# Ledger of designs, part 20: VH-VL binders against UPF0305 protein MTH_811

Target 1, 155 residues: UPF0305 protein MTH_811, of Methanothermobacter thermautotrophicus (o26902)
Amino acid sequence: MKGSDALIMALRNMAATLGVYDLMEVRVFLERSCRFVQERYRAIYVDAYMSMVVDSVLDLKAGFSGTPEMDDARYSLRDALKRLDEINAPTIVGLTVLYRTYVKGEPLHPPGTPFPGGFEVEKKDGVHYCPVKDKQSDNPEALCDICIARQSPLP
Key: E = the ipSAE of ESMFold2; O = the ipSAE of OpenDDE; V2 = 0.75 times the mean of E and O plus 0.25 times the DockQ between their complexes.

## First folded at step 11 (VH-VL; framework fv_firastotug)

Design x1 (from w4 with heavy chain G32D, light chain S54R; at its last look DockQ between E and O 0.05; V2 from the best seeds 0.00; counts 0 for: pae E 14.6 > 2, placed apart)
Fold by ESMFold2, look of step 11:
Structure x1 (fold): chain C 155 residues (1-155), chain A 123 residues (1-123), chain B 108 residues (1-108)
Amino acid sequence: as target 1 above (155 residues)
Amino acid sequence: EVQLVESGGGLVQPGGSLRLSCAASGYSISSDYYWSWIRQAPGKGLEWLARIYHSGSTYYNPSLKSRLTISRDNSKNTLYLQLNSLRAEDTAVYYCARHPSYYYMSSGLFDYWGQGTLVTVSS
Amino acid sequence: DIQLTQSPSSLSASVGDRVTITCRASQSVSYSWLAWYQQKPGKAPKLLIYGASRRATGIPSRFSGSGSGTDFTLTISSLQPEDFATYYCQQYDSRPLTFGQGTKVEIK
């Protein structure tokens, strides 16, 4: 497919421009993006994102071979690019979000990631649920609005 | 190349306290994001104890949190682990370890380990 | 907590043998966030495999890893004299970080 080839080529080109200093800048971005999160959870979230970013870059540099999951995306690619530009996302953050959302079809937090109150991201019948998706609506730097997970039902 | 040297181990009385040090050389501990302490009881497996981020934030194994404090002194390029209320089960080799460089970076991988320092708890 | 159980606890093998070690998790390990370490007597552990299947820098190609979910495998395709050691799996999906109990590989 021509459209999927263009996306994969763009992601590989983005990955080729990344080095060790880009990984250092991811930490700075994540610390700013999580500044309103309670300190006891902030490092858990930042650590999970750092791991996911590294794995995404390694997958793309290794020559990813697969079919993008673009049809499952909640957010159009055009709108996602506008959103990433609005928050001044570093290239490596944008690469990770686009890879996870449009190629892997995976949420930005892995299932089992803990949240305050003992809640977690869960996967039920093929659908991912995030306990804090709607709670991030007032955070201009949050990326939850383009994450494939749905809001968990409130208790 | 990074070198990590643990010190401060030795024979300790039950109920006592001690502070372990991990001196880093060839690398600044403030240049990386994550450092951990891990222990290994004689003839047994590995147990993760605590992690500290470059920001100073700390995370502990819940089973040991009340008795451990991880800290750092950037001016001395040294990490610390404070152990309190020591018990026989705390007898182990204690390692400090660095999480890998950015290409190997993950929240829980350990690419450089120190030599270890033995703590023996006995009266 | 995610508990990891390795099999076998120990084995003896000859140089050139293929060795397989398994690691079973008490619950699914997300995204293959599982690593393998080698520890030689009197030494600190050394990272071999991360992401279930990716070799760390400088690790010989005779070491390979596979698996997902709850079941993971480390394979040494042609055992060398320097490979006698204890091998540990480790999950880094959730806290606390946990290790398997180890598998001791002895060279006959």
Scores: ipSAE 0.005, ipTM 0.471, lowest interface PAE 14.6, mean pLDDT 74
Fold by OpenDDE, look of step 11:
Structure x1 (fold): chain C 155 residues (1-155), chain A 123 residues (1-123), chain B 108 residues (1-108)
Amino acid sequence: as target 1 above (155 residues)
Amino acid sequence: EVQLVESGGGLVQPGGSLRLSCAASGYSISSDYYWSWIRQAPGKGLEWLARIYHSGSTYYNPSLKSRLTISRDNSKNTLYLQLNSLRAEDTAVYYCARHPSYYYMSSGLFDYWGQGTLVTVSS
Amino acid sequence: DIQLTQSPSSLSASVGDRVTITCRASQSVSYSWLAWYQQKPGKAPKLLIYGASRRATGIPSRFSGSGSGTDFTLTISSLQPEDFATYYCQQYDSRPLTFGQGTKVEIK
């Protein structure tokens, strides 16, 4: 079995065991993670991520068979798992991060997600750009290093 | 109050295409950008067609995926549906509907609906 | 796909009657992600219940939902004149989202 296939299978199995309490944990985790985010963005981020979590679970439960997006040049799966553990991410959050990053090839914030300064996550020519990609290095809870998004170019 | 108004329905020939619009109003744009199209054939039940996030992320009913395109113009606060290769079976009232926030650990339910627009596929 | 089968497909009742509609899923619906809608002729469906048992805003207390897993129930404790309509269950546990075939509540 290819590594990518193994990952998908693992994620599917994980998704199958998730319950309502896992979703509760996600909300708590996200609220905690966003506690220092400007108030005007908190609800947006929490809601967006919550939606991504739910969608990921639904996809996996439905038997998603997309093309894996594993790239050795990116953050390794091993390191991603370690990082998720370090920040005490709930299993369902980990699932979402791994699914989006290594299976779907999508950023951890969807395009259109706003950030301070009137910027937003963008997708251009198949590449995802985040305005704060390189600005989260000092945030120990940030997962930007795992995220597939690139730093948005300077205006 | 949130209002959704569908438009673009009418009589279409088999093999043709429909393009529907759903204009949303009375809703402050925040983080809730989840919208779906749902149709109902005359005298029949409801069928979910597609969902879109404002980012352009989409999900389709697998049975119609090859023929459907859902899209959104955020600047116009309008949802669109394109359905190609129309068949008689595509005759239905087409509804747009809004999804609730996921803060309530619910998804995919529809709290606001448009009035619907009728599409009739006939020669 | 999760198929939802409602029972009965139609029923006749009188004002004041207790009405019970069931919705059976072909597989377990997680998180109680089951909704009920009311639809009147020529109108869009109206959300009644979500999360299997939570009343939507503005929905009268005579409407209640219960159930889990594969079996769900909508109950109208005392049918009112405005309640004659078609009711649909809907799952949002899995894509594609699916609805029951509907239950028409008619005047006896």
Scores: ipSAE 0.018, ipTM 0.669, lowest interface PAE 5.6, mean pLDDT 87
ESMFold2 (binder alone), look of step 11: mean pLDDT 86; pTM 0.897

Design x2 (from w4 with heavy chain S57R, light chain A56E; at its last look DockQ between E and O 0.70; V2 from the best seeds 0.00; counts 0 for: pae E 5.8 > 2)
Fold by OpenDDE, look of step 11:
Structure x2 (fold): chain C 155 residues (1-155), chain A 123 residues (1-123), chain B 108 residues (1-108)
Amino acid sequence: as target 1 above (155 residues)
Amino acid sequence: EVQLVESGGGLVQPGGSLRLSCAASGYSISSGYYWSWIRQAPGKGLEWLARIYHSGRTYYNPSLKSRLTISRDNSKNTLYLQLNSLRAEDTAVYYCARHPSYYYMSSGLFDYWGQGTLVTVSS
Amino acid sequence: DIQLTQSPSSLSASVGDRVTITCRASQSVSYSWLAWYQQKPGKAPKLLIYGASSRETGIPSRFSGSGSGTDFTLTISSLQPEDFATYYCQQYDSRPLTFGQGTKVEIK
């Protein structure tokens, strides 16, 4: 069995254990975590993240396998797991991060996600760009190094 | 509610060291927050000293890095600051503070502060 | 390091006055990662504004923040007795985290 298949199976198993309570808890978690996001973005972020979580769980429960994105150019799965553990990420957050990153090949923030200064996550020529990618390189709570997105070029 | 209580302040001689403690209550320091020490000289502004993540990752003000050590004890829910080779200009109220957790856009803010502990460096 | 310079360093005002404090950064503060704190004598600073213009929970509407880049402003639309204090701006764009020198708002 391919590593990607093993990951999918693991994620499906994880998703199977998640219920409404977990979704409720993640919402509380996100709202708390986004407490100091600028007000005009807060609702956008919380809703976007919740949607990502819900979609991930539903996809996995439905048996969605996606397109494996496990290549050598990516942050290693092992290190990602370690990082998620270090930041004490809730299971459902970890699941979402892993699913998006290594299965769906999507950034942790979807294209169109706005950032202060008129910036946003963009997808150009199949590559995802994030305006804050490099700003979080030394932030232990950030998962940007795991994220597939690249730093947006200077305007 | 989150509470932070600093202790360990007092009179110290130049060349000595201070060791401050910050006892946290109302939440666990192992829950994924940043912690910082900030000091304020009498009648002066605020100076950020150091930050630590519950995992032990540390960051220091470059101007003081060689003399500072920030640490934590998760079992005691306590933050520590060690400052060596004390100088008169190190006289200040030392605050511990919590950073909002998780999201990068708030990681540098201070939402909860202790009452501060005064350290006086004098011969 | 990003240096923050507040203006003025002190001001005298009366209850009901509109008070404006400026904070200038030595370099552009990314994404408006600028906060304002209020500090009263013998107390720790209290977070007022974050993200340059967002009020912390529980902060009265008379407090507002604006600005971007290198220039930021804290405004108290109508000064109240409890607002006499020292105010600090703080950037959290980059380490080291830095504060302005403070602006003391005194009773006229």
Scores: ipSAE 0.175, ipTM 0.792, lowest interface PAE 2.2, mean pLDDT 89
Fold by ESMFold2, look of step 11:
Structure x2 (fold): chain C 155 residues (1-155), chain A 123 residues (1-123), chain B 108 residues (1-108)
Amino acid sequence: as target 1 above (155 residues)
Amino acid sequence: EVQLVESGGGLVQPGGSLRLSCAASGYSISSGYYWSWIRQAPGKGLEWLARIYHSGRTYYNPSLKSRLTISRDNSKNTLYLQLNSLRAEDTAVYYCARHPSYYYMSSGLFDYWGQGTLVTVSS
Amino acid sequence: DIQLTQSPSSLSASVGDRVTITCRASQSVSYSWLAWYQQKPGKAPKLLIYGASSRETGIPSRFSGSGSGTDFTLTISSLQPEDFATYYCQQYDSRPLTFGQGTKVEIK
């Protein structure tokens, strides 16, 4: 069995143990984490991430999954697991991060996610761009180093 | 209710060292927040010195990096700042402060501050 | 490093006055990651505004913030006796974190 197939199987097994209380745990985590996000964006970020988490869990429970994408540009699975453990991420958050990164090949912020100043996460010519990727390089709580997106070009 | 209490200030000679303590209560310093030391010279503005994350990772103001060490003791819920090779310009009130957010886009804000401890370096 | 310059450095005002303090950054502050603090003599700073314009919990509506890029403003719409203090802006876009030099608001 390939390494990526083993990951997908592990994620499905983890998803099978998750329920409504795990989703509530994620919302509490996100609301606490977004306390000082500008007021007009706070609900948008929490709701967008919750939708992404719910979709990821439901997809894994149903047995649906994407084709694994394992190109060398992405952060190694071993290092990603260490990173998630260091921040004490809830299991369901870790599952979502791994699923999006290593199975779907999608950025951690959904495309179209708005940022102050009219910026957003976008996809151009097959490459995802995030306005804040390089802004968090000194924040060990940020998962930008795992994310597939590149830093948006300076305006 | 989060409370921060600094101690260890006082009069010190140039070239000496000091170790400041910040005792936290109402929240665990190991629980997903980061903590900073910030100082204010008499009649002057504020200067950020260093921070430590719940994971133990540290970051320093480059202008002071060679003379500072930030550390913690999780069992005592206490942060420490060691400053070496003291100079007259290190005379200041030293504050510890908390940032309670996991969300990286709001890093660098401080919602709780201690009342400060005065360090005076003889000239 | 991003340098913040506040104007004015000091002002005198009466209770009921509208007070405006500006903060100019040496470089653009991304995404309006700019905060304002109030400090009274002998006390620690208190967070008033974050994200340029969002009030912290419990801060009266007479405090408002605005601005983007390099130019930011704190406004107190009707000055109260408890508002005589020194005000600082702080950017949290780049490291090191930096503060303005302060604006002292005094009784006229």
Scores: ipSAE 0.151, ipTM 0.696, lowest interface PAE 5.8, mean pLDDT 80
ESMFold2 (binder alone), look of step 11: mean pLDDT 87; pTM 0.904

Design x3 (from w4 with light chain S32N S94Y; at its last look DockQ between E and O 0.71; V2 from the best seeds 0.00; counts 0 for: pae E 6.3 > 2)
Fold by ESMFold2, look of step 11:
Structure x3 (fold): chain C 155 residues (1-155), chain A 123 residues (1-123), chain B 108 residues (1-108)
Amino acid sequence: as target 1 above (155 residues)
Amino acid sequence: EVQLVESGGGLVQPGGSLRLSCAASGYSISSGYYWSWIRQAPGKGLEWLARIYHSGSTYYNPSLKSRLTISRDNSKNTLYLQLNSLRAEDTAVYYCARHPSYYYMSSGLFDYWGQGTLVTVSS
Amino acid sequence: DIQLTQSPSSLSASVGDRVTITCRASQSVSYNWLAWYQQKPGKAPKLLIYGASSRATGIPSRFSGSGSGTDFTLTISSLQPEDFATYYCQQYDYRPLTFGQGTKVEIK
């Protein structure tokens, strides 16, 4: 079996163990984790991330049959699994990160996600840009180092 | 609720050393968050010193890096700050503080502080 | 390293007064990652405002923050007896984390 087929099979097996209660638990976790996000953005970020989690789980339960986007990965799969274990990521969080990064080739914040100061995640010429990627360099819990987005250039 | 209690302050001679402790309760220091030491000289403002992540990763204020070591003992749920080569200018109240980590955004805020412990460096 | 300069360094006010404190950064705090803390004598600081304008949990609505870029303001709309304290701004956009020098609000 190819390496990408093994990943997709593992993710499908993980998704099969998850139910609606797991989705509700991650929302509680996200709301607590965002308590210091500026108030006008907090609900937007929680809702956007919940949509990504739900979509990832539903795609995998339905049997993802698309072509993996492994070429956009910044870290090897083994290194990403070590990172997720280091932060004690819940199964559903790890599943979402791996699916978005290695199967869909999408950033961990969707394009158009607003940030304070009038910034947003952008896609330009096939490359995703995140305004806060470099601001996470000293945050061991941040997964920006395995996110496909690059730091937005200064204006 | 998280509580932080500093200890180990006191009177020290110039050139001496001290080890400050921060006993945490209500949360395991190995389970999450960042933990910082911050000091305040008498009548002065606040100065951030060092940070330790729950996994053990450390970061220091460059101005003091050569004289400070932050560490922890997970079995005692306690953080430590080692101060070496003490000078009169190191006289301050030393606080430990917890700051949240955002899953997707940087944080540098402090949501819980200890009561502080006074270090006095006498002539 | 970002320097934060508060104005005024001290002020006297009466209960009921509107108090305004400013914080100026030596360079732009691009994401409004600017916080305000209150510290009473002999006590640890307490977080009031984060993200320039968002109140921390349990902070009364008489405290408000505003500003962007290099210029930020803390306002207390109607000063209460428990609000006499020293106030500090703090930026968390750049490392190392830095604080302003403080503004002492005293009873007139």
Scores: ipSAE 0.098, ipTM 0.667, lowest interface PAE 6.3, mean pLDDT 79
Fold by OpenDDE, look of step 11:
Structure x3 (fold): chain C 155 residues (1-155), chain A 123 residues (1-123), chain B 108 residues (1-108)
Amino acid sequence: as target 1 above (155 residues)
Amino acid sequence: EVQLVESGGGLVQPGGSLRLSCAASGYSISSGYYWSWIRQAPGKGLEWLARIYHSGSTYYNPSLKSRLTISRDNSKNTLYLQLNSLRAEDTAVYYCARHPSYYYMSSGLFDYWGQGTLVTVSS
Amino acid sequence: DIQLTQSPSSLSASVGDRVTITCRASQSVSYNWLAWYQQKPGKAPKLLIYGASSRATGIPSRFSGSGSGTDFTLTISSLQPEDFATYYCQQYDYRPLTFGQGTKVEIK
């Protein structure tokens, strides 16, 4: 079995264990986590994250396989798992991170996600760019190094 | 609600060391968030000292890094600060504080503070 | 380190007055990662504003924050008796985290 196949199977198994309660819990978690996001962005982020989580779970339950992103240039799956464990990420968060990163090949924030100062996550020529990619290098809680997005160029 | 209680302050001689404790209640420090020490010299501003994540990852103010050690005991739900080679300038109220848990937008804020503990460095 | 300079260092005002405190950063603060705290004597600082302009939970509407880049402002639209305190700005864009020197708001 290919590594990508093993991953998707594992994620499907994880998704199968998740229910409405888990979604409710993650909502609470996200709201709490975004408590001190700037007010005008807070709802946007919480809703975006929630949508990503829900979509990931539903896709996996429906048997979606996506396009594996197991390129060696990527943050290794092993290290990603280790990071998720280190930060004590909820299962559903881990699932979402892994699914988006290694199965769907999408950033942890979708294009269009705004940041203060008129910045946003962008997709250009198939490459995702994030304005805060390098701002969290000393933040062990951040998953930016796992994210497929690159640092947005300086204006 | 989260409560933080600092202890261990007092009079210390120059060249000595301080070891402060911050007992947390209402939330387990092992569950998440960052935790920091901040000090305030009498009549002066605030100076951030160090931060620790529940996993043990630490970050120090570069100006004091060589003398500072921040640590935690999850079993005791307690944060610690050690500062060596004390100087008169280290006289301050030392606060422990919690950072909100967010991946990138608020990790440097302080939402909960202790009451502080006074350390006086004097011969 | 990022230096935050508040102006003024102290001011005297009366109840009902509009009070404005400025905070200037030595470098541009990204994404408005600037906070304001209130500290009363013998107490720990209390978070007032985050993200330059967002009020923390429970903070009265008379407190407002504005600004971007290097220049930020805390405004108290109508000073109340309980507002006499020292106010600090704090940036959380750069490490180490840094505070302004404080602005003491005293009763006139």
Scores: ipSAE 0.572, ipTM 0.880, lowest interface PAE 1.1, mean pLDDT 91
ESMFold2 (binder alone), look of step 11: mean pLDDT 86; pTM 0.892

Design x4 (from w4 with heavy chain Y103R M105D; at its last look DockQ between E and O 0.03; V2 from the best seeds 0.00; counts 0 for: pae E 11.7 > 2, placed apart)
Fold by ESMFold2, look of step 11:
Structure x4 (fold): chain C 155 residues (1-155), chain A 123 residues (1-123), chain B 108 residues (1-108)
Amino acid sequence: as target 1 above (155 residues)
Amino acid sequence: EVQLVESGGGLVQPGGSLRLSCAASGYSISSGYYWSWIRQAPGKGLEWLARIYHSGSTYYNPSLKSRLTISRDNSKNTLYLQLNSLRAEDTAVYYCARHPSYRYDSSGLFDYWGQGTLVTVSS
Amino acid sequence: DIQLTQSPSSLSASVGDRVTITCRASQSVSYSWLAWYQQKPGKAPKLLIYGASSRATGIPSRFSGSGSGTDFTLTISSLQPEDFATYYCQQYDSRPLTFGQGTKVEIK
């Protein structure tokens, strides 16, 4: 199979093995990861991320096939896999990142994902904006350098 | 429970170098989040100096970056700060601190602090 | 760099009073990435407030924070004897991370 077709098939096979217990593990992981997110946003953020994970798994189980279009310099699959391994990402997290980035061409946080200060990931004129992208450039656990979103402009 | 203990302070000479240690217990620095050094001059506020992540990634306060090295020894569960070309203005209590890693919000908060170690640079 | 300036430098208040400490940034602090710490003499700082308005675990409800942009406040309602300390704001919007110069609260 062609390289991109092999990735999509691998993601479908991974998704086929996932169930309720895998989703529960992701939620536990996210709740632990959000302990310093402002209280008013914490549940909203966890729910938004969980919805994205569920949607990605359901799309792959349904046999969804995208037409991946990627800038090799920006969205290196090898770099993404390395970063996911470095943070010991759960399988579902890895599946979601790879699906969103390389199949859907969408940011790692969906539009509407809340961030402190009342800001959100936005989509405007076909471009996604993330309020925190530039602040994470030196964070080894952040995947912002492979995310298609750009830094939100400041007022 | 995480516990941090700084050492290596005391009286030092201008123009010299200083190596501070932060011994961690109750948590492995190789399994953890970001670790930082912060100082507080007498009667002054707090100044963030540098951070290190378990992978070895570092970031330095640009005002001091030519004089700082942050490092670690995972086998001793200990963080280090090297400061060179010491000046009187480097007189301060030096703290190490942990901050949790949450990808987009909390990387700059300090939830555990050490007791501090006093460094005095004579003039 | 974002420089933080607190006011007042010190204040005295009676038990039960409401006190307000302000923190003004030299440029906008994006996304409410501002924290407040309490420091007692000879001790390390303790986190009180994060994200401008969220209390850290175990912090009494008499401590509250607010603000955005360049102007932030810490309010202590019904001041208690144990609240005598120096308070610092800290931004984590941009590197280097910076702190305010502190506000000393004395109870009379």
Scores: ipSAE 0.006, ipTM 0.543, lowest interface PAE 11.7, mean pLDDT 76
Fold by OpenDDE, look of step 11:
Parts: sequence; structure tokens; C-alpha cells
Structure x4 (fold): chain C 155 residues (1-155), chain A 123 residues (1-123), chain B 108 residues (1-108)
Amino acid sequence: as target 1 above (155 residues)
Amino acid sequence: EVQLVESGGGLVQPGGSLRLSCAASGYSISSGYYWSWIRQAPGKGLEWLARIYHSGSTYYNPSLKSRLTISRDNSKNTLYLQLNSLRAEDTAVYYCARHPSYRYDSSGLFDYWGQGTLVTVSS
Amino acid sequence: DIQLTQSPSSLSASVGDRVTITCRASQSVSYSWLAWYQQKPGKAPKLLIYGASSRATGIPSRFSGSGSGTDFTLTISSLQPEDFATYYCQQYDSRPLTFGQGTKVEIK
């Protein structure tokens, strides 16, 4: 079995075990992770994350067979797992992060996600850009280094 | 209030293609979460066809994936559905619908629907 | 795919009657991600219930939903004249999204 196939199978197996409790854990995790986010953005981010989690679970449960995005230049899968463990991310969050990053090749915030200053995540010519990619030094729980998005250029 | 109006239905021949439009008003399709096409054969139940995310990501019913294309034109605030290689069983009223939000408890629901447009596939 | 089977396919009732419709899933529906819609002739479906038991905005209290796992129920406590229609269950636990075959509530 190819490594990529092994990953998708593992994620499918994980998705099959998820329940209501796991969604509750996501909420708790997000509240903790977004505690320093301005109130006006919190609801947007939390909703976006919850949606991404649900979509990921739905895809995996449906037997998604997309082509994995395994790029050696990207954050290694092993390091991503280690990072997720270090921040005590719940299994369902880990699943979502891994699925989006290494299978779907999508950022951890979808295009259109707003950030302070009138900025947003953008996709241009197939490349995802985030305005805060390199500005998360004060957030030890940030997963931006795993995210496939690039730092948005200066306006 | 969100309003959806489908158009493009009519009589088509087997083997042909249909292209339907869904004009949205009251909300920008490029800013709002998910939009889907659902069809209903005469006197039959409902069948989900495809979904498009406001970012452009698409998902299709596996049974029809090879023949379906869902798309959008942001400048026109319009959704589109193309179905190729038409068969008699493709005869149906085609609805466009909005998903109420992309919150976990409602992302798979449909809160706003168009009036539907009838497509009849017959020789 | 998750198949949804409604029971009965049709029923006759009178105004004031208690009406119960069942929806059975071919596999367990996670998180109670099951919805109910009402459809009248020539109209699009209208969302009634989501999350198995939550009423959508503007839906009368006479409509209620219950159930979990593979068995779900829609109940109309006291049927009103405007309630004669076809009702559909829909799961959003897995893609593709799927609907039941419908239950037609007719006037006796």
C-alpha cells in the first residue's frame, strides 16, 4: 500500500469512530484557541472551523478518494502529528488538520475568511494566501506552520 | 430576504445537455456558505445533485458526477448546473437551494429554495 | 449511501388528528443529523425540523421530531388544514445527502 493510501485509510477509520462528544471537544478547543481573538471575529472563526470539521468527517465517511497532496517541501506529517499532540488537539481537530493539509491541499481557513484590517484569506492562481501567516508568534497553539497557506504580500 | 429563481428548463433530446441558471438575490453567493442543486422526478422523491462552496469548492453526487458540473458567476450572482448525456430518467424539476449556514448543525440543510425549473428529456 | 425509508408512504387523516411519520436509515445517522421537510404540490420543500428534534424558524409547535440512530419520527400533534402535504426526511450525516421517498398526508 502506498503511503498516501495508508493515510486516507487511517483518516477514514478515525472518522468512523467520531461522535457527539468529539464535536463538544472541538468547541472547547476552539474557545481556548480563540480566546485572544477579537469578539467580532470569534464567531466567524468558530463557525468556519466547525464547518470544516463537519465537512472533513462527511468526506471521509463518504469514502473520499481524492489525490493526496504529499509535498516534501511542506511540513512533514510526522512533525504535524507531534505539533497536534503538543497543543493537546482533540482527535477530530487533528483529523481535520491532516485531511485538509495533506489530502485536500486546503488551508486551515478557507478563502474569504476575514482578518482584522480588512484582510482575508485569498486564493490566487492556485495559491492560498493568509494575511497573518507569519504573525502568530504570540499564539503558541497556532497551527499556521502546518497550514499550506503562504503569507500574503504587503498591500 | 434571499430569493432564488431557476431558469433554462424545457424540452431536450436524449443524449443532449442541459444548462440551468439560478439567479440569487438578497445575498451574495460569493460571500455565503453553500449552494446546491436538487432535482425531483415527476411524482417522485428528491435527489441531491451537487454543492458549491462560496470559495468555489464543489461536491457531486457520485451517481452523476461524471455528467454534472456546478459553477457560478459572481458578477451575475448566479449559479449554474450542466448535465450532459441526458436520459429519460433525467426528466425532473430542478431546484437550487441555499444551505442556511456552515455551522455544524445546519451545513447539510436547505433553508431557501427556488421555484424549480422543469426539464423534460424526450425524443 | 445512506438510504432513508419512510413509513407509511401515504396516510389519510382528519383535521385535529395526531399524525406520526417514521423514517428509518440503512445505517446509523451520527449526531442526529436528520431533517424533515414539508412539500405542497407545485412548491419547493420547506424545512420543518433539523437535528432530529429542533424546529426551524417559524414552524408551529404542533410539529415535533424525535429519534436517534436509525429510527426517527415526525409528529403533528393536531393536524391543521394547511398541513395536508408530502413530508420528507433527509440525512446530512454523509454525502451524498439523501432523502426519504416521502409520505403523503391526505384528507380523509
Scores: ipSAE 0.000, ipTM 0.606, lowest interface PAE 10.6, mean pLDDT 87
ESMFold2 (binder alone), look of step 11: mean pLDDT 87; pTM 0.901

